# VHH binders against q84jc2, part 205

Target 1, 232 residues: q84jc2
Amino acid sequence: MSKMRNLVEEKFLEFYESWVIQLELYLHQLLIAHNNNTMSETELRHLISKLTTHHKAYYTAKWAAIREDVLAFFGSVWLNPLENACSWLTGWKPSMVFRMVDRLRKSRVVLVEAQVKKLEELRVKTKFDEQKIEREMERYQVAMADRKMVELARLGCHVGGESVMVVEAAVRGLSMGLEKMVKAADCVRLKTLKGILDILTPPQCVEFLAAAATFQVQLRRWGNRRHYVTHS

## First folded at step 12 (VHH)

Design le16 (framework vhh_8fcz_2)
Fold by ESMFold2-Fast, scan of step 12:
Structure le16 (fold): chain B 232 residues (1-232), chain A 126 residues (1-126)
Amino acid sequence: as target 1 above (232 residues)
Amino acid sequence: QVQLVESGGGLVQPGGSLRLSCAASGFTFSDDAMNWVRQPPGKGLEWVSVISGSGGQTTYADSVEGRFTIIRDNDKKMVYLQMTSLKTEDTAVYYCARFPYSELWEYLTSGSFDYEGQGTQVTVSS
């Protein structure tokens, strides 16, 4: 309802819009490479490296931004409502990426049994790491609710002086905890992505990255179109 | 309905320059990123370059980086490929291509590349 944004939100909005446009440009290159089975392994590895560098650039920018204002990443103004609805701790849910991997089972570059086994081991590990982070988030939410209830009961409806200072201290504490948790979630994302790319052959990596980018780009376009219709 | 018409190809000596043009019609031009793709003799389709719908961002194949420049004129519904320092390995039929968002999954699942254009022949030979 308010169009006011803080400096961190404005800077990251500008960065993210540019970053997602560049992702779409890389997606076009991936689609052509996926169809061209005459590319050398060296050429495919260079393309995969461009995508991994692009994703690392996102996390470098994100971690710099969350040091300033982690709360900007909860209900992000640079994401449309559909993207926000699909977010898990400020980004994609790590285990969801295996849906893109499952597509490779029916592609031109079929997974061999050894790859299937390694991917299943990685999937189990990823789900375990997700559950650990979800339990940490639940603990933070419960602690915030308990502290808020105690403080509200003690101070009543007072908003100012001591109440303001206590709320500010609580928000700073929450922000530090959320920053740690967001970084932990991002580490699971990066480890999952690296793990998948390490298991897959270069042509399979190209197809996987193309599928993931297609999903991300289409989700953004669908959400933006729907948002425009409802708010324009 | 949707049409992409390439032009500007020809015979050029190594080290020479050419400017390819693509005239687009039948869709909202500024909504779509535009690609240049080429097919060398006896080889598959090779991606060359892409430009965002606004023209603000571009990327290039490593083989042409620093030698080719993709530009667009949204008012004229044109996309161009400025080629310099041409090499014999740049010899190919060049195609203008778009990938509408509604068809991205089809491009992935079909295992085939579809493009909308006649192509223009570039021959680099002495």
Scores: ipSAE 0.554, ipTM 0.838, lowest interface PAE 2.1, mean pLDDT 84

Design le17 (framework vhh_8fcz_2)
Fold by ESMFold2-Fast, scan of step 12:
Structure le17 (fold): chain B 232 residues (1-232), chain A 126 residues (1-126)
Amino acid sequence: as target 1 above (232 residues)
Amino acid sequence: QVQLVESGGGLVQPGGSLRLSCAASGFTFSDDAMNWVRQPPGKGLEWVSYISGSGGQTTYADSVEGRFTIIRDNDKKMVYLQMTSLKTEDTAVYYCARFPYSELWEYLTSGSFDYEGQGTQVTVSS
């Protein structure tokens, strides 16, 4: 019965569905704030803080879940196939958010030269950190395919008591390696998000967060629509 | 699988000393840096101290530097926090956490409550 989901998958599915509903509510508030130029700086900072807290809640829940079952985040049951296809190490690719930043260059709240310089420095650093993780993931994938691992996989096919224990230890090691890489990727995501918000003014932060949330919500809606059409 | 169990908390008078312990299991302990963090009543998490996997590097929050010492024993898979000259403002639940970064900003944005374990309560009061 492959019908049964494990407890980690069920708990995170419930969490994620609620988290996305709240994100859509925050997106609505961001869009109102962006369209309403009478909102005070204090009010804008409060709204930005709500979204920052919301993203922190996501990573708190995610890290708790990957501690129990990191593999649940590779091909996640709470994501549709399009969302899963667009994932980079279980989440958004950090350099992707600079596409949302580029939108601000055409905004009525234009970026000043000092901000453009700081954003470019952050973009270069983010891409460097991202590439380091990609190289580590490549080394991990190569290590999985080495002669010793191939021999362990063959041994597992014979189903002897002692060989089962050796294979189980190897699989545990692989999962721990993936957990380290996922956490490293999440750290780059959080550093990138915080870095952008620290450079931008409150009105620019609202526009940036609205663009990012819009993309996330729309990607989910596009994937859900495509799935229905495919099954019809 | 990964387990972090804090102990050693209690009630202590201002100026007193206390030693906290953290027992780790389910991972290769010497490969990972360890941190102590605390949560005062009604407030958010505050990073306290960091120790590298080898024990060769340590860092402390300004509020505790000179008063607290972080130590690890890789053979016993233990990390400790030796606390001296305790103040009422040190009252908090103390957690040990497996994080790669010592910077307060990174810890506050990437930290997870689950990796902080169950915690141990420290109350500094007369």
Scores: ipSAE 0.000, ipTM 0.098, lowest interface PAE 18.9, mean pLDDT 78

Design le18 (framework vhh_8fcz_2)
Fold by ESMFold2-Fast, scan of step 12:
Structure le18 (fold): chain B 232 residues (1-232), chain A 126 residues (1-126)
Amino acid sequence: as target 1 above (232 residues)
Amino acid sequence: QVQLVESGGGLVQPGGSLRLSCAASGFTFSDDYMNWVRQPPGKGLEWVSAISGSGGQTTYADSVEGRFTIIRDNDKKMVYLQMTSLKTEDTAVYYCARFPYSELWEYLTSGSFDYEGQGTQVTVSS
């Protein structure tokens, strides 16, 4: 198959590059807010709302693109190889964000016992939902491997328009199953993010979002530098 | 040691213009986003504008969009803020800031601002 970018890939690449740049700019605002402790609660809530809206924009764009070409999100051209290697079902692994939460316990803003309990309950639920999706994906992959082999064998036996239709039907079947799995994974991501933000105070939300955004930005910068060194 | 030195502030009448400058040293200037932030009298820090390392991308707070322009000169290691149509509400101490992502864990644990400049006062009054 030729290494051509389709229209969905080109459009999402353009979107994602702009989205990441805006995330970096929001990260600077989060670091100012956290480090200097100079913003009012109203100002902090406004900043948190900007980040929440930014993440909603990502999932809105992603789900529109997935309806057209979910396979573009497996080995994405807008992600570097390190980002792709670290992906779990086309995005961040939900349970990994609790590593960011663990750092809050060692910061200037200490979690109260009630928050710790709620976060642990959320962590357990997130891990359960994550593992359920992993089991479903494993079963799907086995079934799709068997079906793909059958369709490839059939393609070898036919020639002309009928062969093209068989391949298209197989790809549609694969895509529909993957779309459902990706959306299920994204729902776990969004529920986990919302759950954390609902439990935390505004200063703690700023610290959490800053940690999460920094990890995402650093992973991209590290992967890009390694790629440039390899190809330069 | 990272140093940021702001200059160009002063007294200006409403509707006037002013250009702020920030001279950077001690780090690889062209790799990092640069920000302008301000602190109005008796208020907290307010983010104003940011520019990418290459200068290819800029963003602005809603309150200054269309009135302020952020520019950088990587050869001279300078960042500028061109301010036009100044309003009394723009009165503040203006700072330029760099945020090293590699040091976020230090920021989250130490609680100190690492690369804040000394600031330059802008006063808009008739």
Scores: ipSAE 0.000, ipTM 0.203, lowest interface PAE 14.7, mean pLDDT 78

Design le19 (framework vhh_8fcz_2)
Fold by ESMFold2-Fast, scan of step 12:
Structure le19 (fold): chain B 232 residues (1-232), chain A 126 residues (1-126)
Amino acid sequence: as target 1 above (232 residues)
Amino acid sequence: QVQLVESGGGLVQPGGSLRLSCAASGFTFSDDAMNWVRQPPGKGLEWVSAISGSGGQTTYADSVEGRFTIIRDNDKKMVYLQMTSLKTEDTAVYYCARFPYDEAWEYLTSGSFDYEGQGTQVTVSS
């Protein structure tokens, strides 16, 4: 494996590869359930619970990993370049899920007016929370480019020992700020996901989860088929 | 052309065992997860089990968990379903299926999951 890969990256890569493979297997079950409508409401709720538990396992593992090394998530070795290009603060952009919700409106699954209203209210709230985090990101990036950081970079290239320690302290501060922002973004993701599932009926939840999983698995497959080689 | 050929079905008594086989051709077998789906008499399709391309991960419908085991042999391009403790409610035509991800959005909206074979009949009765 890569000599530059740290222990957190190696452990999360093993976890993530297994997690995505299991998601694909759940997707197949969701597709049959969606297309045949033969499962009871209790069976559908149990299937939705399996998917919810699976997503909860991802965030449990992620939060443990970012506590150890949040920077591993900004250049994730377990994601291909296409997946990384589509990332927003180390994961899916919360407003993206409303594209999956719009899919429900255009399918044979009928959303009642009360559901449409609640989903629109949730979309507005999600966009507000998303923009709040984007403003925090901008403040963070400005702080990284501020005069003090420029001066630290200049010191770091000229002087050993003393300036190295000061730079390392600054990097630790930056990492703590990133950890806080990533957790905030993940909280918006989880609130949005739970909100959607609470509004939808069990058959609609299955279609929504199937659409979301289809997109995630397909994006990974498309990116993995990209052919490129390093020439020297 | 993707081709899936199921076999191994038959008549068995409650509590009995059967092993179903699926021979695959026309695609890179180890790249794709494989599924078993069944259709009981007079009912719609029910998903039974899935196995990852490598065979390292499996999942099962609640109704068959602990009784059925899905296995694959990538060298032989075969998928198997080992069924034990069979119940009368397991009576169905069993199909081997894969999901062609290149057509994922079409299948999500079309209401179909692609299975290419004729299926194999499993009848559980005394």
Scores: ipSAE 0.446, ipTM 0.788, lowest interface PAE 3.1, mean pLDDT 83

Design le2 (framework vhh_8fcz_2)
Fold by ESMFold2-Fast, scan of step 12:
Structure le2 (fold): chain B 232 residues (1-232), chain A 126 residues (1-126)
Amino acid sequence: as target 1 above (232 residues)
Amino acid sequence: QVQLVESGGGLVQPGGSLRLSCAASGFTFSDDAMNWVRQPPGKGLEWVSGISGSGGQTTYADSVEGRFTIIRDNDKKMVYLQMTSLKTEDTAVYYCARFPYSEEWEYLTSGSFDYEGQGTQVTVSS
């Protein structure tokens, strides 16, 4: 119950704070690497692998936590209000990552025609997969209004502990549906990230990951400093 | 004004040890992660190690992991790099670096950072 829910939130808050601090350390490493024309492909790929592994660790922890309490990820206590306002189905909106790709147009490392073609194909597929998830969420909300609401209203007519057990079963059903949708959205995120990294050269991957991490770290800093802006 | 002053470099034999120091001023030291970067002869800047503002998290380049330790003393506003088992390929000018909070996207993504000082020369030779 409430004890179990608080424990999941507390554990993930501790994990996320540590995870974001490590992301900022990796960001600093990416920024130095971006300005170094003498790094080998092997060195750059090791750095890219560190970031990929770091993101994988986030989803491993998230999926474990969601299995216990998916609702903790809707209006997360480990995110500030600005981060929550920018969230799409408990995370970043997959198509928005192509905004970071647009930064590469100002790069010293020019995208070749074959890369541009593959990135546009990936952008279209990502938008299609994103909209498919949005349609599934809409269906879930309609089903909640029609089926689950009718179930819960009917449960109001029961007496004793039997009504409590049936309500708990309905809530578990709702949570399982949300878990499925969040995991589907996370799969689109991971496929999009992997797809971009597979298309880009190692120097371009470093620049892309630096842009993405900069946005994430700065969004958190802007939201956290809202208090100082208000009080200054 | 932000200032970072490095010291502690010198000539050392392979397998030897050195401790580098960086004295920081002009900002809230404990709020910012600190980094050590180096420039070997004929190469660009390479990242060596980073430490979170609290000192609770550290990260190392693969080439130095297990040999170097980054530590900080927030009361003294110092960051250190303890180097052991030094190799000839560790020969470089070492710099202390901070990446500031900025609302200027172009500045952050260009690889820019605050003044890294004069650096301190580390030479590893037999």
Scores: ipSAE 0.458, ipTM 0.776, lowest interface PAE 2.8, mean pLDDT 82

Design le20 (framework vhh_8fcz_2)
Fold by ESMFold2-Fast, scan of step 12:
Formats: sequence, C-alpha cells, structure tokens
Structure le20 (fold): chain B 232 residues (1-232), chain A 126 residues (1-126)
Amino acid sequence: as target 1 above (232 residues)
Amino acid sequence: QVQLVESGGGLVQPGGSLRLSCAASGFTFSDDYMNWVRQPPGKGLEWVSGISGSGGQTTYADSVEGRFTIIRDNDKKMVYLQMTSLKTEDTAVYYCARFPYDELWEYLTSGSFDYEGQGTQVTVSS
C-alpha cells in the first residue's frame, strides 16, 4: 500500500465525488416527477436524457482514466468497502439491474405483455454477455498463473533495480488485458441501461432510474456509516 | 431530418489556430454525446474529441490533448473544436459525429464509424 495516490486516482476521486453529488440532485428530480406526476412527456424525456447523459459522462471519464491506469479501478480509493464488495469488474453487475425492473411489475403503471417479452429477451442477452466476460477473466487468470506469475515469482529471488524494472514491465502488460475486459463490461452496462430505457415508457423510465439511483446513493451512505460507527 | 453541417476548415501554417463549427438540426441536441473525428489523407478515421450533452464532460485523443478544446452551445445547437498549436499531422477532413456512447468504444477499438456529417478540410502546411 502506498500512502500517496497517483494523479489518476486523485483526479478520478475529485470527479467521482462531484458526479455522485449531481446524481443525488437528479434523484430528487426523479422522485418529484414520480410522486407528483406533474411533468409532461417532453419534460420526462428531458429528465431521462439528463440521467443518461450523466451516466455517459461517468464512462467517458472512466475510460480516459483507465487508459492511464486501469489498476486504479481495482481497489478504488473513491469507493468504500461496501461499494467495492458489490462491484463486478469495477462497476455494477448488469443482470442485477433487472431487480429494479421487477418493482415495475408490482406498481400501478404495469408492464404490458410486449414489454415483458422484450425485457426477458434483454435479460437473457445480458446474462449471456456477462458470462462471456467472466470466461475471458477466467482465461486471463489462468494465463497469469501459468506465465506472468511464474516469471514474477522467479524475480523474487533476484533483488535490485533490474528486478523492479521487469516487474513494472509485467504489470504494464497485465493492464492491457484488464483495460479490454473493463471496457467490455462497461459496454454491457451501457447496452443494458439503453435497452431497458428503450423498452419502458417515460413514467416507467423515471421510476426505474429513481430506484437505481436510490440504491447507489444508499449503498454509499450505508458503507460510509459503517466507517463512522467503527471509529466513533 | 437529422443534419450535421461542418465548417471552419482551411489552410493554416504550423503553430497556427483554427476553430471548426458543427451546426446540428432535427434532434434534441442537449441529449446527445457529440464527437469530432478526422480522416488524414490515405489513412482511416481517427477519433479526436467528445463532449457530453450537458457539456460537463470532455475527452480528447492523446495526439490532440492540451492543444484542442471541444465546446458546445446547446441554445444554438452548435459544437466547436478550437484547435491551437497545429501540426502537419493534423491535416485531415474533420467530421462532426452523433452516435451513442457505447458506439464510441466500438469506434475506438475497431476504427469503424456509424454516423458522420459532411466534413470540413483542414490543411496544415508551410
């Protein structure tokens, strides 16, 4: 563990903190729209667009950061331990989002049969894409055990600057594979989010986005509270 | 009725500056992630810069970072690319592009591109 963060970690920490504050502001707007039903369809579509743009901004910043240092996203300093425990390849697990969709089946604004069919097709596709990435990660981990890890273990028997340089080269190689996997996972996340929003009506989109944002915000608060209780 | 019209290109000396403009119509402009991409002579398409619908987030290709600035004006439905410290390797046809953010990853990794405007020629030479 290093006491100092690198520049990528510092920049993304600052970005993420402001991004979460803005997400909470959007959550308040979503809850007002959902509870009061005072917005026109055009206003609801504009609000939904603000949320999708906000999520796209996150991935734009994330992909810029992982080009510099993908390892910063494994054991992220801007996430508390509970947030990290709930992460799948540096972010939310795509298939878990369908649990938020299930609440719409029990609400007053029920899903029609055509929507249920499309959501089920999307769930199956999402699970399939998710499993493909998991298999790629497994292959990567096996290759690490057979090649890079054996090389790193041998270098542990040799001390000095040359050993450090070879380890740095190996870590640089590792980051290329991890960047590819993280981007693949993020693409599944974005396709899943877009797919759900394309299937749902604007009021259903607002309810879905409110549920997702509420979960994200509350998970952060619960994790932060654990730290306070432990150290108080 | 979706239309993108690029302008502002021309001949400029190395170290010079140019501002490219993209006029958008036929869609809700503030909702869309907008990009600049370029095609140098005899080469494939290269992504240059992107800006979120709100303008709150911008990204740049390594080759232009620190030299180019992407800006948008949602009231006027315009995207701009302010180019400074121009180099001969910046010579290309520049396109304004509207596409979903997930397609940006496909573009960056495969070099394919689904939607672009008419283009504006930038030539950097002495």
Scores: ipSAE 0.000, ipTM 0.111, lowest interface PAE 16.2, mean pLDDT 78

Design le21 (framework vhh_8fcz_2)
Fold by ESMFold2-Fast, scan of step 12:
Structure le21 (fold): chain B 232 residues (1-232), chain A 126 residues (1-126)
Amino acid sequence: as target 1 above (232 residues)
Amino acid sequence: QVQLVESGGGLVQPGGSLRLSCAASGFTFSDDYMNWVRQPPGKGLEWVSGISGSGGQTTYADSVEGRFTIIRDNDKKMVYLQMTSLKTEDTAVYYCARFPYEEAWEYLTSGSFDYEGQGTQVTVSS
């Protein structure tokens, strides 16, 4: 509408649109693999590797971008409002993927007892790591509302160019704290994803990755379909 | 209601070509991933090809890669399957199948296609 984009936002928007297009292509390959029972284990592992590499590329690009401007990832211009509303610290909430894993019990490939135990251990660890980050975020938000931050914001509104520089320095300091927190959250995401893929068989990995990609694409479509109806 | 109507099938010699058409109505066509699925005589359903809502991404079964091309025209609400170098093993009833992402998990769990078309017969024989 009226939002001007900075260089980091422009660069990441371009990257993200291409990344999503490629994700949709991989989703179609995953759905084919699931439906076509003729693929070998080697072929399935190769497809899983492509998806893993694709996700690693996303985090590589993201971490380069947040080093320059972490605030671009809070209310991202490359995401629609629904995607932004569903974000937990600039991405998916790690524990939500276990809801997708639970549905594998109803698939053609059933989880064995050893896998169930390992998945439950991973779920508990993921929830613990998630809660730790949520406590850090709460502390950060409280610090943002302290008297010094409020005073710096006031100073920036009412005095000349030197006060603008003081406010900018404070914002840069706050951004460094957010960068650390976002990276911590992304590390939990990557550990959770890797942990699940290490526990699952190749056919189960294909189903899991297809479910995850489908949900991501679905959420984007729901947000993009949103329309406003004006009544007389 | 949602309708998918297939046409363009027929009898063709090995090495020949056919173009199948699918007319869609009753849903937002440009948002939905569209597929072609076939059922050979006495066999189960086999996925053939798929195309994204924008038409920017296409995928093909190994058995038809390089011989078939899937195309869509969102203005006309049409999906096409251009078939070349046809083989006797391509003999089947061809169905146009809508695959809404909203139901992809249910599809993966059931192992079945969400298709609503009536089908069009393709026979490759001398």
Scores: ipSAE 0.000, ipTM 0.135, lowest interface PAE 17.1, mean pLDDT 77

Design le22 (framework vhh_8fcz_2)
Fold by ESMFold2-Fast, scan of step 12:
Structure le22 (fold): chain B 232 residues (1-232), chain A 126 residues (1-126)
Amino acid sequence: as target 1 above (232 residues)
Amino acid sequence: QVQLVESGGGLVQPGGSLRLSCAASGFTFSDDYMNWVRQPPGKGLEWVSGISGSGGYTTYADSVEGRFTIIRDNDKKMVYLQMTSLKTEDTAVYYCARFPYSELWEYLTSGSFDYEGQGTQVTVSS
């Protein structure tokens, strides 16, 4: 008995491995830019644009994949157990990036009062949007255990083509609802990322993106090392 | 069919007040985050204010904080924007918008919100 990967899982695994390698290369460029204050604003904006485009490519590929099989993103085979344990609705929890923003207070380019106020406003909105999605997920989970779903599960125990077709239609409906929630969560992630980058200066954007990429890359490395050591 | 109908706009003098209304139908209103966005003449969309499904959370753009209040009445399926101390810079078409999961490109480039209404024109001039 072995678990076979479906076509969606195979294609996204190949994509994700390449995407992470490119993220590490961009992280190297961000760290050089952060330590070399001779880069022009134009050069910094170009680097920030490359990172924004890179994240856009991830969500473009993800949304194409979830259209085919959203369940592949719950317990993803391309993520190690530590990465999966840290996931909130198939990705990073949007409000957590403000922990990285907080470290910018130690930056050589200090946040001005206007930026601090806008970042706090964005933090509040982001937390609110997260709570809205969490309530929708709770309602989804409750609906799955509702009388109608219990009735469909009971009917699925009986042999017959009609029962099979009704159950299949219900499962498609559940997958569509889950896809909607994952896209909603990704929209909050993208809105939060864009909002932060719009508030920050180019040097601050580079520092923020370097912190975020460092965390993502290190989390993957820590999880891969622990998996090898503990699950030999 | 989701429908949002804005009303209450008009001509008002600087320092005046207006109350905008948005009537919603075709979805479970009390579950959804509602927003007001505006489009000044010759400019792009600007987010103004938002309110949670329960009404427990409200947020405002810096430009309107302390002057505008967003309110909802879930029994009537209405959301309101109470505007006070109006300025000429508040001149815009105001739209009621449900928080979307719009296409990825829209979120990265425009920050736009899905809206179904024709909007309501607010003109602040002497």
Scores: ipSAE 0.000, ipTM 0.123, lowest interface PAE 14.7, mean pLDDT 78

Design le23 (framework vhh_8fcz_2)
Fold by ESMFold2-Fast, scan of step 12:
Structure le23 (fold): chain B 232 residues (1-232), chain A 126 residues (1-126)
Amino acid sequence: as target 1 above (232 residues)
Amino acid sequence: QVQLVESGGGLVQPGGSLRLSCAASGFTFSDDAMNWVRQPPGKGLEWVSGISGSGGWTTYADSVEGRFTIIRDNDKKMVYLQMTSLKTEDTAVYYCARFPYSEAWEYLTSGSFDYEGQGTQVTVSS
């Protein structure tokens, strides 16, 4: 048994590497825009639109891939071990982005009281939606250990070629439940991202997106550097 | 230790062409994306173009899309900007830039950033 990549994993690895390279190039644009007082509101909105389109492209590709093999997203081969260790239901934890917003507010982002109130309301709602999904995942894990799953595992101990189809059908059924939960988590991510961008002014959106992209790119570089030193 | 040296600027007529060059040293060139940014007279910095470490991916500002081409030669540690159909609005000091991610958080919090490079002047006039 070798730990080889299937076709879905190969295609998504190729997509993801390209997507991250483009994110890095957008990050450079965001960093320049952040310290430029001559950019118009229209120009800033256009740059923000490029980033939101880029993130939508990621979820479009991801949802197509999880339809074929959702399990590929648990312990993904296109992510280094540090990135995988920081994942919550196959992606970033939605509430984490409010820590970035809070730090930026204290250091550089000048938020008016109305924005602070709306961000706090969004933070509470995001945490509520997050906990709801965590409870659904707990129910899924409990269901995985119910009598039917235990019996299927026992049957699997004596499975020959003739029983492979039964096991495959069961795995496909379980995968549909995981797909629904991953999509629910991604919907919370997208709602949280859109909510923050709707509350912030265009210059504040640029600063926020730059901070988020910096963390994502830097986390990947830290993990890859350590992997090179320890494993490569 | 990082050094970027730009060259190739000059005076050119509208509709003309110029090729800018940037020689890089002091870092693993092929690992990092490279950018061209410019500063027009009396304005702030404007991002122009970017190229991935491998050279397989490029992106351009809307104002230069279709007119400018960014290229890199990793063996020579060079990045180039081929400019065609130049307009008076392209007049600026052009800088080759690498963005150090270790300083990005400080940049976001302090509002200050120093570019790596000396710049090269491009003037488009009749």
Scores: ipSAE 0.175, ipTM 0.639, lowest interface PAE 5.6, mean pLDDT 81

Design le24 (framework vhh_8fcz_2)
Fold by ESMFold2-Fast, scan of step 12:
Structure le24 (fold): chain B 232 residues (1-232), chain A 126 residues (1-126)
Amino acid sequence: as target 1 above (232 residues)
Amino acid sequence: QVQLVESGGGLVQPGGSLRLSCAASGFTFSDDAMNWVRQPPGKGLEWVSGISGSGGLTTYADSVEGRFTIIRDNDKKMVYLQMTSLKTEDTAVYYCARFPYSEQWEYLTSGSFDYEGQGTQVTVSS
């Protein structure tokens, strides 16, 4: 967490803190629903809809913020060090949610073979999309070492308005490249989430969303406790 | 030891009001979100309302939205549920609930809560 936060960091920190507290309250609803066999399909679908709307709200806010300052999302001040260490391109790694899906295979409501096959196909596709993005990020990082970037860094040492404008334009271009990459990663996240929810029954969706939210909330709690021990 | 003690239930006519209280002990109260859950006759546990540790964020089941208000007093270690415009379908045993920090996923998904006692019975009938 920096001592001087820019406006984007301040606004997103405020948004994210409220968003995570609301996620924990939704998690409590999911856990109650998961253990209540008297809930109707309509009631379960309504709860699932609340969670999907909540996740969409996160990406709406994130994409608005990255248009202003994508770099704020690399080493985010609203995330503790553990959350940042576990991040893949500014968020959760899409393929990791399939570990939570594996839990459903051991649940009271067993996945049918057709669902298992569709989930496996989705997992393979998700990993392929991840690797494609990772290759793009690698190419982006290699491009940073190009002679053009070395030249740009050299120009940054000049005392002149022309040099400042050229450097600022180049940095803006780099930020736009990162923004496109972050949005591509977020699209894989949203496609993976939607794909899983489309394959699962409403009770299975509730169990999956509960697993995902539990992991996210617990990761934050673990990291905050370690952070206090380290910084207190 | 964690202890949650509910009170304030009773018999009330449709359209009436009741205020439920929950006295908490054995944990750092302001660090944890608190919930009200209920069990209607012949049904499983149903989530009613939740409040963040600071009290700055509240949420409600659609069935009670606009009729119930959850409040906390961190100095007194109390959670309240103010119920208005009560309906016959609100008849249930009401429990104050806390979800514990756990390293075990199975504990959380088993529906285990840090709640003790009998709850408090709310009966809405004419």
Scores: ipSAE 0.363, ipTM 0.741, lowest interface PAE 3.7, mean pLDDT 82

